# Ledger of designs, part 15: VHH binders against Mechanosensory abnormality protein 6 (mec-6)

Target 1, 343 residues: Mechanosensory abnormality protein 6 (mec-6), of Caenorhabditis elegans (o01811)
Amino acid sequence: DLNKRVYNHTPGPCRVLTDNYKGTAGMTYVESQKRVYITLGYGRAHDLKTKTGIAFYKTNRTDGRSQQEMYDLIEMTINWNGYEYKKEFIPTGIDSYSSSNGRVLLYVINAHPNHQCIHFFQIVESSKLNHRKAICDPSFSSLQDIAVVGPDRLFVTNMAAFGRGWAQILEFSLQTGQGAVYYYDGSKLSTAASSLIAPTGIGYDAKRRILYVGSMIRESIFAYKVAKDTTLELLYEMMLLTSPIGVFVESKTGDIWIAAHPVIHESAWHYTHPENQNIHSPSQILRIRIQEEGNSWVTTEPYANDGATISASSSVVFTDEQMLIGSSFGRLLHCDLTHSYIT
Below, E stands for the ipSAE of ESMFold2; O stands for the ipSAE of OpenDDE; V2 stands for 0.75 times the mean of E and O plus 0.25 times the DockQ between their complexes.

## First folded at step 4 (VHH)

Design u04 (from s05, 17 letters changed; framework vhh_7nfr_2)
Fold by ESMFold2-Fast, scan of step 4:
Structure u04 (fold): chain B 343 residues (1-343), chain A 121 residues (1-121)
Amino acid sequence: as target 1 above (343 residues)
Amino acid sequence: QVQLQESGGGLVQPGGSLRLSCAASGFTFSSYWMHWVRQAPGEGREWVSSISSDSSYTYYADSVKGRFTIARDNVKNTLYLLMDSLKSDDTAVYYCARETYSSGYYGMDVWGQGTQVTVSS
């Protein structure tokens, strides 16, 4: 692991959209709007007082926009409806629920070290969010990612019992399995899976009713069948030989896209010094196609970088032959996938 | 028989107005969210507007917001789309659809036959 390296390559032409929006840690795709919603400022807000928030990026290339307008992020205005957030809003994990009528609900992790909550928003206008409610539970020590399974129904990963500092480092070093997946049913929070080792990215395949959970330390993805009562049955574990951080499920194909840290000690060092822009840690995107449930899968690597272009990739979205890559440390990358690489 | 029947489409000049109607039969109309969806020639389906069962919530696509108004009459089992300031890019077949909910997911299970709207000078 200490001598691991990446070989830089891309699946097609790539471009950095804007470096004004550092900390693009989480992304969710809303197909009905042809938009990716992106969380801004994670990993920088506390130390550098970087602006935080939520923005969207349009993926529709045929809407008549100029080339410059095509690559711009549009920031959302948040109406908090009198909700008092006394802590900084440090958005990271995000997922969405879209009804067939275009109604869109957003669920966002506020990853403040001492006050972790999940905020529930509704899109009410093109660039406006209304805050509906928040869930803040004492067990929320290290929230990572959300997988929405219905309106106000979601799974969420909690990576470790200790949210920061030497205690979390000790927990990871001992591999004690204090991570969990929680389930919220619209009213109550319950534990869906426990004794997990550093669960990170989570994604739900609604068509196949499969929940995928990444384990950073095990370097694997766990696949669970979701029953009608939302209980989880472990189907299999896919070994990646890299640390998964973000998970995106392509609904039509069931392909699993992974944003990964291929050299975990370098990303861990970078995370302890997020303010230092001279530090780079590698990025890697994997695409997994399951050939037979529980039997075999094919893993391809459409993107890898030594960290100079984008460090510590944390999220990925794939749509319309386009790939977007986000990072907790900054930069948003847009790549066009060439036909020969996909097929 | 569960069915939806649209009417009110036609040819109109740019800047003009039309009112579409959708007559529902064979189900408890007042219990369902309803939608308007359009399809322009050679394009995919585009969601236009939605209304809750009791009219307390309405939603609009960005392209029609401020120009279109969705309404319903639960006594008459009829859904409406009031279209103002029509533009050539509003030319499409307009469908009404019933929303269904099962196992935590929303979808459309009953569709009308569609009514053609043509905006041309």
Scores: ipSAE 0.000, ipTM 0.129, lowest interface PAE 19.6, mean pLDDT 79

Design u05 (from s05, 19 letters changed; framework vhh_8fcz_2)
Fold by ESMFold2-Fast, scan of step 4:
Structure u05 (fold): chain B 343 residues (1-343), chain A 121 residues (1-121)
Amino acid sequence: as target 1 above (343 residues)
Amino acid sequence: QVQLVESGGGLVQPGGSLRLSCAASGFTFSSYWMHWVRQPPGKGLEWVSGISSDSSYTYYADSVEGRFTIIRDNDKKMVYLQMTSLKTEDTAVYYCARETYSSGYYGMDVEGQGTQVTVSS
């Protein structure tokens, strides 16, 4: 990745939303509410003054808000419901499940350095989360992202078996796959896939029953068929020539949207110096379309930036001809897509 | 302002034991994972062991598993490496490191001068 070039371009008009948030690492879209839920503050977890939490952004332009209010993030209040919350909340990966009865469930990785868990919430009223439970398995060394497949049923990526220090660096350098995908069935955790090399973003296509798993070091996406018993069958590996971090699956089309780090050594340097506001690392969004026959795919690049507008893009959501891009280092980008990028 | 001061190294015969100490200051010690890393002569840094903030988790490199034990004392702001059954291959400068975690990546601050361990007959 030395001498890689990024040519800045956008798919239409983009705006940096006015935010004081230092990280926007994860996003999930709730179609029934026309809302994107965003995890906040992750990129500066060690700065005790950095506010963390969950907020939503409304995607519906016809909901009666003023033009001034259309770009605001609205913070959720969290009712921990008696849960013994001993550790700082550092939310990162997030996904959602919308039931036919109107209930919306959120699943959030708490990537606290001393205690990694997945927290289960229910959205109640317009801006409140009720905590339902948490799973804090000893194998959760380096959780990255969640793909929900049903109520309280989910896949989760764990980047490295050790998840810490030089052991993780050595694992990545030797490409000795110790990463995994775990599956939680509402009661028990199991290993769905093992011996993976730096698994990152994960997304599920419910209509086609395909699970997509990014590999940061391999610069690829793995596509698995999900059987009725939730076992995974590898279908193919899609090479990206860039490091995937976040994965979003568009329900209507099955298109796969990827938030990527095109120059991984620059983002790695940025992660070791997150407090330095003068460091910029490139951002890239890819859109992948699988052909009808399932034997080929087309990759396009709707967005790329040298890092000055948004560094190290880590999450993406596409809905209603709008694209939202988040970053572990802050800023939230809203782009309106022109017709040439929608079809 | 983070300070890590390593001590306890020396010359030891193969099969011998040493206990390394690291005194930490300038940060909330009880909130951070701590690590030991080493640099053998003519080689790069090699991770040796890590311990969680509350001592509930410990990890070791394959080369030292079963021979080394990492321990911490949060009240004294100390981390230790108890080394047994030492081999000539364990010869290195040993550094104490504070773990950093940001944006999905783990890093380490290696800011001390280190302590030299020489295993030779």
Scores: ipSAE 0.000, ipTM 0.170, lowest interface PAE 16.4, mean pLDDT 79

Design u06 (from s10, 19 letters changed; framework vhh_3k1k_2; at its last look DockQ between E and O 0.66; V2 from the best seeds 0.00; counts 0 for: pae O 5.4 > 2)
Fold by ESMFold2-Fast, scan of step 4:
Structure u06 (fold): chain B 343 residues (1-343), chain A 122 residues (1-122)
Amino acid sequence: as target 1 above (343 residues)
Amino acid sequence: QVQLVESGGALVQPGGSLRLSCAASGFTFSSYWMHWYRQAPGKEREWVASISSDSSYTSYEDSVKGRFTISRDDARNTVYLQMNSLKPEDTAVYYCARETYSSGDYYGMDVWGQGTQVTVSS
């Protein structure tokens, strides 16, 4: 909507953790390590000059970090184990699996325009990733996000038939259903849902066995029941008044956190001019709580910004009264939550 | 129904070898990571070995590295533990387990076998 305006607000004090990378598009929380893993440099997919990689932020301690302190982000070293496409790595969507024996697995989308794959990593030592394998399927044209449902078992969103993310924003004006959700069962890939309109963020509620899939163009979240055989049953569609990009499910509460683009035409313009530092596109974080009845929900807005502090919010993680916000165009933001109802 | 059944446990002398089998039924075995755990008398259950769904990754507890080998045969829906150079401290009930998310447990071994007794003694 051309008339939409964002009212700037925060849930508590916020600070920039890093502005050294053009794109912090994906995040996953590993509770057993008290770490958030962040994918860096997504702007390279849009021909921006940036480093790419994966880093983590420690959540088990905060002492009032300021915007001047950008030293707590630790880069991971990747051992590719001879994998030939390592220099073409542009990470975006990411999710994790933790086992009771302390093993942590990371699953990462490589958003390279000529080479769309999902990479499987094992965390080794404190700051090293060992590459285990990659899934590269001809149907992978525009992978967005991953929801892990077990070790090497995952759902992944594919937004459109065309392989370039920013070009797809222009194409979505047609509102055609070219998107899908794929499921990898550890051995083979299958289509879990098809004919979707611009599916983006995806998150899994293991306690309720519900998969949440964002639709950027419909401005909604689809809730699917995941059956024991992993087939999806649509339960309902939650209409938002904003375009969801990233989805995070809080394990303890089942709350759904959404990173959104509240003015999609401004985000689309930004994607066509990613090199222009004068373009700002708004950011918005929503928190959705499903009521006990399961057929009604309450939406709050703990964060919104006109784009000057952070443009085009694309990912969010919430843990221990801390919120991290990532963006396709840069900046990693950290906020403390002091009032749960602040919009 | 989903079930795991271990077999192959026996009394062996120190330095001996033994192969444990775990037969799976009621699910798509090839889609799941499989694990071996053991429980010695008066001890808590401990992890021994893991194998990924496609066998590309295996992992072992430090005390069994180089002596034990985990493998799987997806055509037979079976996971194996080959145990070589057995020591008295390997005496335990050995369990196989399937790893998946459970409704309330993010690190869940959601299906366990009944166990098979391995005794290493003279």
Scores: ipSAE 0.363, ipTM 0.726, lowest interface PAE 3.7, mean pLDDT 82
Fold by ESMFold2, look of step 5:
Structure u06 (fold): chain B 343 residues (1-343), chain A 122 residues (1-122)
Amino acid sequence: as target 1 above (343 residues)
Amino acid sequence: QVQLVESGGALVQPGGSLRLSCAASGFTFSSYWMHWYRQAPGKEREWVASISSDSSYTSYEDSVKGRFTISRDDARNTVYLQMNSLKPEDTAVYYCARETYSSGDYYGMDVWGQGTQVTVSS
């Protein structure tokens, strides 16, 4: 809404983990490693000069590191195994799969305007990624985010039929519903949901088998039941009255964390001029606790900023009373949560 | 119905070879990661080997690395375990398993075979 007011607040002390990349767009938590993996450099997809890559943050605060070291990011080294288009890699949406035998797989969306793909990696040797393959499809025009439901089994959101430019602006203005959720079943790609209006963030609650998909333009989260045959059954729509961009589902509680843009036209202007320091987009983090599926839920707002500290929040992870906030073109924040804000 | 049926277990002398087979039915086999596990008498079931749905990734438990090879044939809906240089310590019931997310569990196997006995003894 054009008249929204954003009142700054935090859930506790916050700090900048990095300001060295133009974009810290996507994050995933790997509990077996106690690591948050972060994709770096989304701004390159919008013609900003930045290094791209993947790094991780260690969430264990009692592992003997010094105060200075405990906020370090560790960059991953990628072994591309001869992949021809490695220089066109702009990572954004990310998710992971961990098995009980210690195997960890990463699935990463490449947001390069001319090479939209899903990349499959295996984590090896603590800080190395082995590239396994890429899936690139002509239907990938605006790939945004990914939710893993099994090894090599995943959903991805494609936001719009047009990847950028005035055609995309017109598409959003008409609310034509050209977005989709695609499903990769381990061998074939298919359409799991169609006619969606600007789907963005996606998150999966494995215990309840519910897939949550954000719609930027409708300012809503759609909840889908994931059937045993992998079809999606729309359960309900949660109206947020703010534009969801990133979705994170807590594995223990099923609580839904959302990185949102409360003022959509400021977000649009920020994305058009990402290097302009005078053009901010407010950042908002919501936490939703479902009380009765489809009928009632409680929404709280652990974080809000008018854009001066962090613009265009695009991802959120909550773990071990820590919250990380990623942004499309800017810094990565870390906040400690106090009991007075989040129960 | 989703089923996994192992076969090929036998009594073999140390240093010998066996090939285990696991026939899958009732699901789209080519879409799933497949695994071998084994369980020796009185011990917990342990992971042996894994293969991705497209065979682009294989992995092995350290004690069998270099001796065992996992493979799959999607046309026959079958996963194999080629076991070479067998040792008495490899004596166990070998199980085939399908990996998927299940309700309430991000990790683990949702379908198991009944197992096939492998005995390595002189």
Scores: ipSAE 0.195, ipTM 0.640, lowest interface PAE 4.8, mean pLDDT 86
Fold by OpenDDE, look of step 5:
Structure u06 (fold): chain B 343 residues (1-343), chain A 122 residues (1-122)
Amino acid sequence: as target 1 above (343 residues)
Amino acid sequence: QVQLVESGGALVQPGGSLRLSCAASGFTFSSYWMHWYRQAPGKEREWVASISSDSSYTSYEDSVKGRFTISRDDARNTVYLQMNSLKPEDTAVYYCARETYSSGDYYGMDVWGQGTQVTVSS
């Protein structure tokens, strides 16, 4: 994709939601709270000296908030309950569990090189999390994203055998297929899928029991049927011709929203020089609508940017005619699609 | 077949103690969040306590905090509710429930026991 160009377009008005953090790795929407929870660790994961944490954005437009308040992020306070490695927390992938009784849990990937684990948090107050548990495993080398399929039941993507650096680049270049999807059943880890090429974003359609796994290098999304026993059956592969990073499944429609790197070599360059403010990388948001009759789908591109506004989109959430776009190196965007249409 | 069976309900005096058990069968018990509910005569069923699959998290209704303790033994596929300092207002049928994903956008209870009667009276 050396000569590939990206042309800027937006589906509607977009604004910078926050510029206080460098890198937003993951987002999850909690319907019962009308909140998007956002992890702020991608920059740190790439050795940038930036703040880390978990914040949320309120999506409700009718709560009487001022225009400024509407675009504010609120950071969560974490009670670590004595967890010994709290200072080495670099949150990236995130998903949530909502109980019928209103209980909400967050499952978060810690991308710290020495403590790459899955962390379990309980929301106990409006802006407070209690740490419950961390799951660590030697097989965790490059955890990317989480898809929750039940209480303390989740799939996680492990992108590569190597976590970062030239070894990882080489691994990708050789396409050795050292990526995997792991499953936690509430008590133990297992391998749900293996021999994957750079799996990244993961999303779950609970209605259809379909797990979507992006492959950055293969430039595609794999659709897996999740059996009752939580085993995965590959159904089909959707070629994207772009590198998916973040995957979001819209619960209402089943639409798949993808944050992608349309020019992977530019993104790679940016990742090797994250401190250079003059280096940019293109961003792309895709929407895939699966047809009811089968495995056919329609792909649209609601958003594209050459890097001038946002670099290396990493995550996306769509709800209530609002789209949030996270980035690997800086800005978080909010776009209003109220007066727009996606065909 | 997936099944939950409560036991241990009895008549006790105020201030007494009782331990309820819920035996699970037909599923991988250790993988599920388990809950206790209760329903008093003429009242709606109400949540009492919850325990996570790995016992790392427990929660309680305000009225039972400090008096009730939920626990589980995965080797025996059983969840327990230790009830101390019982009060007349604790009188109810107590149910155990398994939590899993339900249709919609939340996880709920999909398996319930038949309940066990707890009566607190002088």
Scores: ipSAE 0.021, ipTM 0.380, lowest interface PAE 5.4, mean pLDDT 89
ESMFold2 (binder alone), look of step 5: mean pLDDT 86; pTM 0.864

Design u07 (from s10, 18 letters changed; framework vhh_7nfr_2)
Fold by ESMFold2-Fast, scan of step 4:
Structure u07 (fold): chain B 343 residues (1-343), chain A 122 residues (1-122)
Amino acid sequence: as target 1 above (343 residues)
Amino acid sequence: QVQLQESGGGLVQPGGSLRLSCAASGFTFSSYWMSWVRQAPGEGREWVSSISSDSSYTYYADSVKGRFTIARDNVKNTLYLLMDSLKSDDTAVYYCARETYSSGDYYGMDVWGQGTQVTVSS
């Protein structure tokens, strides 16, 4: 990690969409609506009690909006439907399911340090979420990301036995491998994979039935074949030479997009001092294409930044030749793809 | 007596237009998502379009996007499908269906109409 170099470059023109929102940590794309849903406020919520929530960004740039309006974020209102034990909502990982009959469901990690849950929402109206249920389990110590595989059926990563703090740092230093992937089948939670070292981003390729799981400390992506009974078979490990944080699978191509921390000690320091505006940690986006033979892949780097434009990239979405990059420390970046970074 | 009744089908030439209607009775229509589903001869059912209870969301199958428009009138308890630029491949029996609100039944359709035949030929 020490002495890694970042050379600033972009895949085309980029714009910072907002400075008002801190902690754009998670994103999911809903093609039927031409919208990306974004979790807000995570990186500063514990320290500053900054307002948190969910917003969407429209990817259709031909719908008659003015040039300035085309780059606006729209906040969602949440109808909690009488959910009794409302804790502070600190949303991070998010994924979606669009049914064949037109319904859109959102699944959101609430990373409150003393009460970690996954909340189930239905998207209704242009800017409203109806809360349907929550799953909270004593094993939810450090939830990171969600991969939806069907209606109310999902995989979720738990990075460590301890939440963020000294105990987790000791756990990582000793490499005890207490991370896991859990599976929820609509009624019961089970362990799909265990003894993992700092699992982070997770994404599902429905056409190939492959689940991709990032490991922050190993600097790799694990590829698992998902069996009919949802058991995972490890196929291979792809080494990245960088710490993966967010994983996005492009539905049409099966391309794997990674939001990464190329200098992990700098991002770790930034996480301990999220209020310090003088701290910048590097950002990096990778794009991986598995070749048709399924036994080889090509990795490209469409974006990299020293942290001045966007620090510690944690999420990425690519759709319609547009790339969005989020960060736990704020800013949301929109880039148009003018160069092909894929072969 | 929960019931859905489709109408408006018929024979039309390629490039033509039709408006299908579905009259709902025996339940609070304004409380339910509604869908159109079609079935061509010898084929399985294909979902065509869905509309939220208040019309704030509409969804379409890729095969009909830009050509079909789903709409509803909650005062008249009626669901509509406006079909433009019809193709021979649109030939099917068209059914309206009520979607459930129950958790776990999000994809379930519990009430179906008897269907209306649409035939696109020259």
Scores: ipSAE 0.007, ipTM 0.202, lowest interface PAE 8.9, mean pLDDT 80

